VH-VL binders against q86l99r1233to1411. Designs and how they scored, part 2

Target 1, 179 residues: q86l99r1233to1411
Amino acid sequence: SNKESLPFRRDVIEKVINHLRENSLDTEGIFRLSGNMESVRGIVKSFAHGEPNLSFEVHNISNALKHYLRSLDPPLIPYEFFLMLLDARKNEDAETIRNIFWKIPSDNRVVLTLLVDLMVKISENSNVNKMNSKNLSIVFGPTILKPRTPTLDRMALMTETQLQCGIIQTFIEDFHYIF

## First folded at step 6 (VH-VL)

Design e1
Fold by OpenDDE, look of step 6:
Structure e1 (fold): chain C 179 residues (1-179), chain A 119 residues (1-119), chain B 107 residues (1-107)
Amino acid sequence: as target 1 above (179 residues)
Amino acid sequence: EVQLVESGGGLVQPGRSLRLSCAASGFTFDDYAMHWVRQAPGKGLEWVSAISWNEGYIDYADSVEGRFTISRDNAKNSLYLQMNSLRAEDTAVYYCAKAEYYDTWFDPWGQGTLVTVSS
Amino acid sequence: DIQMTQSPSSLSASVGDRVTITCRASQGISDYLAWYQQKPGKAPKLLIYDASTLQSGVPSRFSGSGSGTDFTLTISSLQPEDVATYYCQKYDSAPYTFGQGTKVEIK
């Protein structure tokens, strides 16, 4: 079920990311394991009002961020970059991915940088939290990188999902080169 | 109780195709990665393929790459293995196994289903 | 690809004996190593993960140690029900390669 899109709030996202950076690096299954959905919905609503409620357990907060990002329209990575990134990933072309990233609007680029930085830090502690670059990419690939028009073909969708995840993996593993 | 039940095994001739299924129950299927592992008669364990919960990551052993296709239907709590261009060396008991995360250990395993490829 | 080599391929010991099985990876895999037990005609069962963590329900006579390239499974006191083939497996990344197995029998 698709939720209505919420407004893009850079200031709120930054606060939430900072909170997670400080409180979630050793949390097993961060962003992967589900929280309490009622709490998550409440937290997401707080994002829309500009005052993120960060008093909850980190799984609830991380899931709220995930759901909020998923609901954005356009996505965190705007639609016009979707096909270009997928093509670059197909060709294993990190340089092109880097070039595309720097064409992303400034606010989106800043948030994306902070988000991927958080993922890098989480992945570095994967021996504890079990969230390596693959697991994080699985979560965020389809969340922040989407096509304007949904892919209907089953096989095409599988390929698309793999490329989405692969791009996020590249962001994490080649962070210093890309960002 | 977590259960994995494989099906679809049987006797087939070389070059033919076969589709295996694994029915999962007792856990939230779309929270876990799934694997196929096979064991030839009297031989050791061989990893075959892996798939993430959303199919964002898929891996194959070199021995089956290009011939086998792993997939899943989370709505049906089912894992699949489409095996094409079967060879005699593909003869084995095929197990499905659960993994908590991608790149983790396997637990539990199904009982397995036997695939025999013979002319 | 990383090669996984177990030693020995087979062993026979008496009840109560200490049994040690070794698994060597051709490259470092940190602690991403699991041990499985497989009894005849049965599916494999997880014994140890992360090289040294005992799976719930597994007898305490089983233990695992090692990191990097050299790993060991130890049965402190071999029991009749421990007759099985044991496999190590790396899961640092694909392929998730198994060792060739070690068959353990009772004299």
Scores: ipSAE 0.768, ipTM 0.910, lowest interface PAE 0.7, mean pLDDT 95
Fold by OpenDDE, last read:
Structure e1 (fold): chain C 179 residues (1-179), chain A 119 residues (1-119), chain B 107 residues (1-107)
Amino acid sequence: as target 1 above (179 residues)
Amino acid sequence: EVQLVESGGGLVQPGRSLRLSCAASGFTFDDYAMHWVRQAPGKGLEWVSAISWNEGYIDYADSVEGRFTISRDNAKNSLYLQMNSLRAEDTAVYYCAKAEYYDTWFDPWGQGTLVTVSS
Amino acid sequence: DIQMTQSPSSLSASVGDRVTITCRASQGISDYLAWYQQKPGKAPKLLIYDASTLQSGVPSRFSGSGSGTDFTLTISSLQPEDVATYYCQKYDSAPYTFGQGTKVEIK
């Protein structure tokens, strides 16, 4: 089903991220555990209208953010950077990853910085919430970094997924160097 | 009830291949990391391999790296272990186990399937 | 790689005795440690996770303590059904190495 892309709203995303920073750091399985789908849909709808509804439980809000980001076209990290990032990750080249990041459009960079900052804070409390850098990368890798054309080959897709996750892991673990 | 059922074990000669399966039920399979752990007869537990729910992370023990391949089919609620170039030291009961998250404890475990590698 | 060493390798005690098993990691693993019980001919069962959290359904006579490199599993009052081999395991990151096991028997 051709999921309709939602508009990119920096201001809304920032509000949601700030809310999660304040209310989700000790929440087990944040971004991984599912919320109520009806609630999630409603929250996502509020994002599109410019005023996020943040009166819900944090799993619903986090899932709404995840679904919203996944629906963006282009992705939070634009398509033109996809192959370059994957190649850099293959070569374990953090410097190149950093250089690529700073070429991303400004609004996207700001949001990405805030999002990864949130991930860093969450990961620092992983003993409680169980969401270390890997678990967060598993969630956000394919969510915010996607190819323009879907990968059809099973093995290629698996490799791609691993690289996507690895890039997000690099963002989290080398945050101060990259951002 | 959460259940894990291993299958595919048997007797094979050294150098041959074998594919193990783990059928999962009673939980949302594609939300969880999965592991293979083996136990040689009369010996302790040895972790073999791990895979995240979306295959974004895969890890292997040094003893099986390059020979074994872990994979999953979330649509079929199944975990797999392709074992190539089998050796006598690979003889063991192989368990599949569930993990709530990547880099967490294992619970529950299957009952295991026996793999015997002998000439 | 981080080595996991249990002590003792085996022990025999009487019903009602306090039993203590130690697990040492060659490097710090914070509280990312689990304890498992394996009875003869059965699959392992989770007892303790995060070094000291008792798994649901496990008797309260089992307890875990420690952090960093030194960990302890304690059975406050050994019961006949506790005859088994016990394993510690690190899960801070791969490899998820197990200790060599401690066999517990009743006199």
Scores: ipSAE 0.931, ipTM 0.957, lowest interface PAE 0.5, mean pLDDT 96
Fold by ESMFold2, last read:
Structure e1 (fold): chain C 179 residues (1-179), chain A 119 residues (1-119), chain B 107 residues (1-107)
Amino acid sequence: as target 1 above (179 residues)
Amino acid sequence: EVQLVESGGGLVQPGRSLRLSCAASGFTFDDYAMHWVRQAPGKGLEWVSAISWNEGYIDYADSVEGRFTISRDNAKNSLYLQMNSLRAEDTAVYYCAKAEYYDTWFDPWGQGTLVTVSS
Amino acid sequence: DIQMTQSPSSLSASVGDRVTITCRASQGISDYLAWYQQKPGKAPKLLIYDASTLQSGVPSRFSGSGSGTDFTLTISSLQPEDVATYYCQKYDSAPYTFGQGTKVEIK
């Protein structure tokens, strides 16, 4: 398929996250505010080709990471974990969420750890950057945790979206317990 | 040119329903949060509801919760407000507004659509 | 819920006058406050966000100040085109409440 399905490149994501850790913690609205879409598309292409170009204003880079992660197939959290995580979140069971996290493939776990650690650092500085754990969970929930076959039922979709965001919020707020 | 155009207003009887639409153009609609704000004739602004780009955050003013439903169709660049069980105090001009995130300031606003609820 | 109270409710001033409008939150909202201008029959227009940041394209005679509970919009030299109603709005959390408005007239 050629509908912006992109390959997982651990080394690229690590470089981008490290760059953002150095350059974004004081940036207002990081991951929330838009970038220049032509620049963002070009940066996403550089990620997909394994040659990340980070010579851009920080909002363009954060948006490119967001769009790159959205375009991964399979997603950063592989499809097989979707229902398990949603069920654990519905039961408010952080211990089960932790156990599921540690069953995710190693390369995905390393990237998830780096990404969520970045979100923790951003949220700890939210009085400056205005991005708390809830804000970040709304950005990343459906981005990195999504079903293989989306539901057509509107009420189920709303419930699933809330649970997807809740799982990411749990990752951020309980980082040291889960990761 | 960023544009927001509301439609669907009109005169309705109490207890009936209306659906408002807001057509967006000139920007990437699914990157932004959207809000509804209303203004009764001769009165001030009242926030009504908010929806995030991915529908992960939805919220309502107490005055409309349980009666109004905000939604969006990102494929059609459209925001909606389903208004059920309308009351006389819902009479207002309804504006849609664009926000960078659900808890930010509003820029731009649409020009509004008038809803009149009267017997 | 946090209430937003503007004062005065209306004012009349001459062209060239310095005009101040205040907005008080019933609880602290940090600097999560915007100011809007609304002319009769028109949609509101953003002037200032985050208490003091001037929106692009807004004349420099507009300025904002304050943090916590007390905020001020200042027009350093009132112009005829500034006749409008001005609203403050908080956005620290829902509800995203507006003040009741301040009507500014020239006389």
Scores: ipSAE 0.006, ipTM 0.615, lowest interface PAE 10.3, mean pLDDT 90
Fold by OpenDDE, fold request of step 16:
Structure e1 (fold): chain C 179 residues (1-179), chain A 119 residues (1-119), chain B 107 residues (1-107)
Amino acid sequence: as target 1 above (179 residues)
Amino acid sequence: EVQLVESGGGLVQPGRSLRLSCAASGFTFDDYAMHWVRQAPGKGLEWVSAISWNEGYIDYADSVEGRFTISRDNAKNSLYLQMNSLRAEDTAVYYCAKAEYYDTWFDPWGQGTLVTVSS
Amino acid sequence: DIQMTQSPSSLSASVGDRVTITCRASQGISDYLAWYQQKPGKAPKLLIYDASTLQSGVPSRFSGSGSGTDFTLTISSLQPEDVATYYCQKYDSAPYTFGQGTKVEIK
């Protein structure tokens, strides 16, 4: 990826997630519908400076969080866990996924827990916001779980994407078991 | 205006293969899930396959699982259906349809392309 | 899999009549149900989604109701242009199964 990498700011992410928890649960297409790109860029920049600008409409804020997480290097879920998680998903092994989760560094684990908790709350209101566990997984799978080396083969990439999404779906649907 | 245009239909013998295409315009293609639905002559609608905007989710009807492959090229605003091992019962008008999200209703629909499987 | 059953398979009514079509799911699908209209030789058109939400541009004489397993499409005053086959569809999850259809004709 040629995207600029931003520093991991746990405190900023927590503030943003808390804001979205309070203001976005009934928002149709949250994290999926596009915001104003200029606003989104500005909000992302505020993340880097340690003070998130939360005065914008929730689509802009959610998109900013999504773009920020996507830009992290390493990803929110570090590279060393990528293959292990994919393999566990292939085998439909939720226990292994849980065990892998608890090996993730503490700051990443805390943020991941908060993020998935938000997804759970959003998905519980999917009849209104249309963002069920699959739709959220589509967004966040490739966003927070990435390989160190990009997959070049088209078919392999498709399989990878499906597994990425599936892992996030497992996080959402089996939240209390895993987290 | 949102538009979906199917192509690739025709007459084919049983056991042969055919690839259908759906050209999308008038909307941001890579934001939406897409579906194939077919209708045999004089019969009802039958869902065939679904694909998310990033191909993270794909589903098939039992009747086509293992024989048909759904795919998309977002750069070309195109949806595809590769149909292998075609059978007489696959004869139908094939529609592509847009969905706002995965697991939602279909709107709009293309005008369809006819596939006839006959010896 | 969940079966979708419509009733009746066909009906004939007069212009201005109230028409009701029912759709039953073999298992609960909440409000994840859509109704479509298909005129002869044309592609289906969305009428109702989420069981009761009228699609933009659809005449107000169309309405949907129900939740869980039993659903109804109502045409309050049948018009000549309403001659078509109507389908219900579940979309709670794959498969996105359609009902067998209801053919509506004018007497």
Scores: ipSAE 0.932, ipTM 0.958, lowest interface PAE 0.5, mean pLDDT 96

## First folded at step 7 (VH-VL)

Design f2
Fold by ESMFold2, look of step 7:
Structure f2 (fold): chain C 179 residues (1-179), chain A 119 residues (1-119), chain B 107 residues (1-107)
Amino acid sequence: as target 1 above (179 residues)
Amino acid sequence: EVQLVESGGGLVQPGRSLRLSCAASGFTFRDYAMHWVRQAPGKGLEWVSAISWNEGYIDYADSVEGRFTISRDNAKNSLYLQMNSLRAEDTAVYYCAKAEYYDTWFDPWGQGTLVTVSS
Amino acid sequence: DIQMTQSPSSLSASVGDRVTITCRASQGISDYLAWYQQKPGKAPKLLIYDASTLQSGVPSRFSGSGSGTDFTLTISSLQPEDVATYYCQKYDSAPYTFGQGTKVEIK
């Protein structure tokens, strides 16, 4: 596929996360349910150009953030951290995951902290919004933690995806220890 | 124009294999969970298998576990069902179905492809 | 695994009648229940999701209610085009089981 990649814009992501923190904690299926495809594509372009347009229904904003993060190259968690995080998750080693997190570049760490804090707040209100830590980890695992070269082996991809989700689930569930 | 088009059905003898395909169009396939559901002639609906958008969750009905394998190719907008060790009771119309997430309702469904397992 | 039991298995009613179909889960499934309509020779069509939310484009004579274990699909005024088989389906977790179906006919 000739998928376009997008640059990392810390200020844009912070604005979008802050908007969602204020407007989405009671929203059923936030980050899980679709937005309007045409609106979402337009909003993602506004993110890429540095002027986020947040005058849309909240599902369109959350989907735009998800798709923008998915389109980043390098991803929010830079490529060099992928294998070490997966290995630490495979060993169920939260201390190592924490140590690796603090080696991530500062701008990325700030955005990660805001994003995972948003996920924690959403999951704490899951009785209303129906999004628990597992649901959120499946949305964000492959979205922000990616290999430089994607595998074509179906079994290896399933294993990687499970570990990617596990990292995000660890971030959410052990937030106060890791962050 | 969300469309799901199943193919690969046919007549096969017990113990043989078939691979079903579902071609998706009109939506961003890689963002959605997909399911297989079957319906034996004159009978009700039976859920067969699910795969999440990112392949992080895969599951099967007990009746097919170990014999069927669900998979997807997001680059080709395609869902697959590899059906091994087929039995007469696997005879059914097989539907692919789109879900918002792996644990949501199904909308839309494909038209179905008939698999007949008979000696 | 959670069983989904629909009642009745079939029914016959007159045009304009109120029709009620029930679906019972053997364990609680919260609101994770959908209703589908299937006309002969066609794929199922979503009517209602999350127990009571009407899908876009579905006539307002269809409604759903219930939570936990007991669910109801109601057709407030049966129309000739409503002749179909109706299925409930749970999706709280795997397996994503359907009820056995309720065939609705006009007498």
Scores: ipSAE 0.005, ipTM 0.593, lowest interface PAE 10.1, mean pLDDT 89
Fold by OpenDDE, look of step 7:
Order: structure tokens, then C-alpha cells, then sequence
Structure f2 (fold): chain C 179 residues (1-179), chain A 119 residues (1-119), chain B 107 residues (1-107)
């Protein structure tokens, strides 16, 4: 809410994602289950300083990544694409979603590709880690795709959240088509 | 101890509305998906609705789609089911249930609240 | 939608008997199946999840097996306290459909 935004660091994010790719695919509840908040805050701080501390267990690292991404301003998916993506999702238009994705700035697009690739790999092992595409979408929808101005209406907010999650689900399930 | 306590049930006429509540305690409510399941007298279990922890996913059974609305207030540790345009066939004990993840089993269950729709 | 069919609808057996209940899905649901026990006037209780994993606190005489479309709940030695209706449920995706139930009684 009133938290200070953290700088976008592509190199840090890539290192964290690579670490999670190697160490978290069989971890139950990855990105969902909470870690130690004190540890998570410390790890997030390390991200901001450009040297990710990856010496912690994967729940702390994954939660740190989640919190870090949430704190970005603009979000990983810039604000200008928010309404276009939601509209495309409403119309179940994967082609439009694909076209919008490729308009995203290159650094953001690369990171998003790596992140969703990680989600795909995690979801493929959902029988073990319980994090299928839906569960991952629930986590990352509101995390990386946000409006510039928050919605105040309760019902509108609910619909918005559903669309956010749906878009991420589309990214995961149609990864090879979109990315 | 994990507890789920349903309330709001009662006798109502067809076409009327009723709102059920489920009060959760003993666990971090905001971390879990929640479900409503109902059971007509002497009948089997019927899944009614599901909601993710952040309401990013919501599902309804075909039998209640368009009439029922599931919602939650994580600050109040509460699950709700707004039931509109009630029908006789909606008569049932309504259970709320916790799920570890979306698309997982239900555990535990509340003791249920009875809704009777009759003229 | 995927149909869940239990068999039998009811059974009566003696104490100590081996009891088997089957659940069939009309389409493959992998191991996304749970078994519940419901005693008269009580809420359902989870027995088995992921087709074969015993819930904590559930007696070891209960077991589950199967994957894909055919599933089985087994009570190795039926006890008086096992008198209840048992339900299978798929949770691969919505709807999270239950079987019709199997009423288990003691002779």
C-alpha cells in the first residue's frame, strides 16, 4: 500500500528464478506457503541491493521474490498493458494476449518469460508440489499485474482479481504459444 | 483447534433470499480456499461453490450458478454464501469446508446449518 | 462433466469383514480423489486423499487405491464404529463432484 517501491533488477530476478528452478520444483506449496517474515524481509533487501541472498530455504526465497515483485512500481507488467490484458481475457482472446505480451518492454518481457517458464515447470510437477497452474495464477495474478488506480468497488475488485489470475493462467497453460 | 461454524440457516419461502456465514478459527484463514457443500435430507453430498483465498478463483455448481454468490472476508475470518431466488430443491444442510489448495480435498468441515425452502 | 459412480450403493457386513467400495470416474482424474466418512447426523470426515494417502488420525484399517478412473476404498476389518456412509470426490477441477455414497452397515 504505502510501501516504498524497489528498483527493478533484471539480473537479480534471473538469478533468483534460476535458483528456484533448480531447488524448488518438488517443494510443496512453493510460492504459496509463507516463510519466515524476518528472513523474507532480509532477502528482499538483498535483492534491492543487487546481491541476492540465496542461502535460505526455498520458501523464504520464493516468498521474497513474490514480495519483491509485488513492490515494483511500475509492476513487472507495466500499467499501460493492464486494461488491454483484462479485456483480452474477458474475450478469451489468447492471440491478443500474445500480441500484448510482445509489446512489453524487453527487460520486463524477458523476466516475465523466465518467471512464467518457472511456473510451467512447477505446474508440471503439481502432483508433488500441489501448485498447479491455477494455484500459481492465484499467487501471481495480483502480484505482477496491477492497475495504476486501485478499484474501490468490491464487486469490481473481485472481477478484476479473477481476470488477473486468469491472465497468468493463460500465460502458463499457453506458454509456448504466447512466449 | 481448527473450527468452522456455519450460521444463517432457517426456514424461507421460495423466491426469497438467505445469507449464510461460516466463521473460521484456529488457522490462518487467508491462506486457504473455502468451499460450500450441501446435503439434502436423506441424500448425498453436493458441492456448491468454491473460492480461493484472494477470490481470484470462484466456481459454482450448475445448479446454483447465477443465484448463489460466494464471498469471503479474510479480516473477519468469514466465508459467506448469498443465496437468491431460493427453490425447494435448495433445501439442505449447508457445510463450509477448508481446502489446503484450490483443487484439493476438503478438511475439516463445519457442522452445517439447515436451510429449508418451503411455501 | 465428469460423472462419479460408486458401487455398491449399500452393503451389510459382519464385524471383522473386509469391505471394498469402488468409485469410477467417467474420465481420468489422475489421483485427485478423496474419500469421506459421514456418520448419521454428523459432518463428513476426510479419510483418504490423493487416492491413497491416509489422513492423519484415521485408523490404518482404511486404505485407498487407484488412479485414473477406477478407485477403491478398503476397510480391512470392519468395526462397529465404521457404520456410516462413504463418499468419493474428485478434485482435479471444478465441479468437485461426489459419488452417490455407499451406506455401510453391520449385520
Amino acid sequence: as target 1 above (179 residues)
Amino acid sequence: EVQLVESGGGLVQPGRSLRLSCAASGFTFRDYAMHWVRQAPGKGLEWVSAISWNEGYIDYADSVEGRFTISRDNAKNSLYLQMNSLRAEDTAVYYCAKAEYYDTWFDPWGQGTLVTVSS
Amino acid sequence: DIQMTQSPSSLSASVGDRVTITCRASQGISDYLAWYQQKPGKAPKLLIYDASTLQSGVPSRFSGSGSGTDFTLTISSLQPEDVATYYCQKYDSAPYTFGQGTKVEIK
Scores: ipSAE 0.879, ipTM 0.942, lowest interface PAE 0.5, mean pLDDT 96
Fold by OpenDDE, fold request of step 16:
Parts: sequence; structure tokens; C-alpha cells
Structure f2 (fold): chain C 179 residues (1-179), chain A 119 residues (1-119), chain B 107 residues (1-107)
Amino acid sequence: as target 1 above (179 residues)
Amino acid sequence: EVQLVESGGGLVQPGRSLRLSCAASGFTFRDYAMHWVRQAPGKGLEWVSAISWNEGYIDYADSVEGRFTISRDNAKNSLYLQMNSLRAEDTAVYYCAKAEYYDTWFDPWGQGTLVTVSS
Amino acid sequence: DIQMTQSPSSLSASVGDRVTITCRASQGISDYLAWYQQKPGKAPKLLIYDASTLQSGVPSRFSGSGSGTDFTLTISSLQPEDVATYYCQKYDSAPYTFGQGTKVEIK
């Protein structure tokens, strides 16, 4: 986990996603299995310089992207959309989720679209890589969709996490409808 | 060595509650999904509940939904099963099992703990 | 819900015999099927996952095949230590239902 606030770099994220699209679709546990933390930190650092270092094993690169996204402040999905999305998920309202998505700032929408597209492609190969829509949602739910103020109550936190994951699952499984 | 050790089983009356624990060691507990599976005496295996590593997903068998609660404490490498409103048909050996990912096979399994619900 | 049905419920065979156990899902579950071995008084042990992948440490006489709705566990040459109950399990999604089990004994 990385709590350092890094700048949002659309160009860097796009390059990393493209690399992963080409090199990670058949990789077991992509985004889930841990890489070498020293390598991961180095790769994340390269993101800040505007040119991602993609000369590493794919688990290190995927983990670097995950950690980088987790460290963003505001998160990839800005705070103002958090409660609205959770409420929509509670009501199993995919239309509202779609409407909320299209209100997200343009650069964030582009990155989110690319990221979820990658997740879709990964999930389609889950028989090999074991990363179905749920497993990807488990990873990215709390990573890119966060509250401004953390929940302290244990049960509330559990519910929140489930909703976060559920929203990402909706993004993956209803990709063509949402995006 | 990967090890799962269940505890908390015993004899209870119908309608009572019991809390099972599963202590994990020998692997990074926080990275894995966990399951409870039970086996009534002389009967087959029955899946009971599942929980993802971050609790983002939880599932229950219809037979225990609304009565049982699965939870975990990753800091303590522990899995729990709170069983409320116990019935005679809940009598079984309860196993905890590790899964590499959500929606994957179970390996390894603990030795199990016996829960007997009887008047 | 998807039903998992094994056949036969029990069988007896001689040492060295080829043994075949079948598992049928009421709906398609792709290759998301596992086979377990359980000996008396012991916890289940994983034998096969993804319908046909042999778990590490499991003897090569065990094999799995099938996809969709029909699956088979085969023991090419039954050994005394193979006396156990065998279970299939789906894990495409919850519930992760087991078959009723097949008890294998030696004549």
C-alpha cells in the first residue's frame, strides 16, 4: 500500500494500460499476485517522471499501476461521485451508474474507460489467468473509488467495500452499456 | 507449512449460538479467499460460506443465509463463523478451506471442528 | 441452483482395475470443477482442479476430463490407498455445490 499522493498522469497511465493489454492477458493472478516491492516502488517513481519504466516483469508493472492508482488524491473516481455511485449500486440501478459515469471529468473518464476495458479483456481469459470480474473488482473497487472521509465502523466499512467492488463489477460486466 | 486449525465446536441446544474460528499460518492470509464447508455425520460435503480477502464479496448457502455470519481478521490470520439460531440439521464437522482466488477450488483444508446441535 | 450428480454412489473394484467416476452438472459450468478425495476421519484433499489439472503431489494414476456438464474422474490402476469417498465440486460461482460423493472400496 502506498499513501503518497502522486500527480494524475493520463499519458503515463495510458501507456501502462496498453503495455498490460499486450502482455498480461494470460498472466495468472494479474493485479492480484504481488511483485517485488522494490521494483514496484521504482516503477511507480518512473510514473512521476512522465515515462513509465516498462522493462520489468508484468506482475511488477501491474502492481505498480495498482499502487499508483491507489495513491491518487483525489482518486480516479473523484470523491463527489462516491456516495451517488454507492446509492445507485444499493438500488441495483445500472442506468444511474451510467449517468453518473458520464458526469465524471473527461480525463478521468478516458482513463477509467481504458482501465475497465483492460479488466474486461482480462476477465474474458479468466480460465487461464483466474482473474474473473469478481477478482478484478475485489482489487480495484477500493483502489479507484474511495470516500473523502474513511469509515471507522467495522460493519459499515464492510458494506462500503462490498458496494465499491459491486460498482466495479457492474463496470466490467455491463461495459458496453455504461461506457 | 500451510496450516488451518478450526476451533470452537461443541454441543449446543437448538436455538443457541456458537462461534467458530479458523487460525491460519504458513501463508499470507490476507491474500486469499476463505470458505467454510460442513459435513454431517455419515453424509457428504456441503459448502456453507465464502469471503474474499478484503470482504468485498461474501456468499452463503441458502440453508444458512440469515443465520450464519462469516468474517475475518487479517491482522490475526483468523476466519470466523458466527452461527445463530442453530438447528439439529446444522450438526456437522465444520472445515475451513483456502482458495487461491474467489470462485476457485479449495486447498488446503483444516482438520475440522465438530458442532453438535441437540436437545 | 445447479445440481451436481455423481455416478455411481458407490463401487467396489480390484487392485489394478481402472475406475471411472462421473459427475454431471444440471447446467453448464465450463471447466470450473474440482475433484476431492476424502479418507475416513480425514479432511478432503484436492486431486483435480479446472476439470483436468492434476494437483501437485497427486499420483499420476488420477486424471480428470470433461467440460460443460459432464465430467469424469479416472483412476487408471486402483491402489489400496485409494479407498476413499470422492467428491466433485463446481466453483463457477456461488453456491459452490458438491456432488453427493462416490465411495470407492477394494474387493
Scores: ipSAE 0.932, ipTM 0.958, lowest interface PAE 0.5, mean pLDDT 96
Fold by ESMFold2, fold request of step 16:
Structure f2 (fold): chain C 179 residues (1-179), chain A 119 residues (1-119), chain B 107 residues (1-107)
Amino acid sequence: as target 1 above (179 residues)
Amino acid sequence: EVQLVESGGGLVQPGRSLRLSCAASGFTFRDYAMHWVRQAPGKGLEWVSAISWNEGYIDYADSVEGRFTISRDNAKNSLYLQMNSLRAEDTAVYYCAKAEYYDTWFDPWGQGTLVTVSS
Amino acid sequence: DIQMTQSPSSLSASVGDRVTITCRASQGISDYLAWYQQKPGKAPKLLIYDASTLQSGVPSRFSGSGSGTDFTLTISSLQPEDVATYYCQKYDSAPYTFGQGTKVEIK
């Protein structure tokens, strides 16, 4: 159901990621610290309308990107790849993760590459910005990789979440092998 | 406005189980990490367990690992600590605490709930 | 695991005195260090985080300094309401260990 979901707009996401690449690498707590909620809501609306408004403090932009990505349906990594990626992570099989990545539709792959490249650059400066690969994977795991039908068992859901984060951590740490 | 209220403490015999709850209000619970910290009577603070907002990180002190299970229900704004195989050494006031991230400082803390493990 | 050692374990001082409490980590923890105040019968309260950043609403007589292994909490002019036990805590990584505490009393 797309009732409260937002459309995938590759051009918008590219502009936002590029803005953050230019403005966020030295920002403490980027993607973790809160923004002003009224500003964030307005920025998300501008993304959804295809006219991103980036004239805000950088934490508001990063929070808006998180909310926008979380609201995509289908998610940035389409649903059909969820179980394959989780299984490859369980087996610690980075080669299979790489092969699955290259099967993702090209528009999604381009955006995912830009997003993970941003995370790599942030993590390389983590002594300043305090966001290492583990921290970033916890932010983005469930944001961009979701099951079509989530389990209702709380313990199984926690296990899925840990695997989702692990896949994103693998993307960041093995970026040059996978991407 | 931010409030954390622990419950579920009481007197329990060694070897038994107890489940603590922490009810959160005044903030968006699902966006924050949560911790349990305990304090034996007349003693200092001991970190017990942590859980990230999305449950992607869970960790325990060595003294409780394998016996205690931290969990959260973001729909109910609630944090839990399942305490199995209780020992006299587990007697303490148990606090829940909020953190911006799992590896940050704790603010605020709840008022605590007393667990007494005694024959 | 990294041990956190506070000194002194207790102290008594007069109103207006400068009070200094130290905390030593057995290995470097950068500036990932917080100080908490616990008044008798109450939950702990955050005073300082990241070694030297004063929490909102905490009186300016409290300050923190240090990095790496050696950290200091200073109360520039002790007040009657500062009777409490003070704890340092590291959070560079798990375990998120506390110091043993320093009990501060008024003479």
Scores: ipSAE 0.005, ipTM 0.564, lowest interface PAE 11.3, mean pLDDT 89

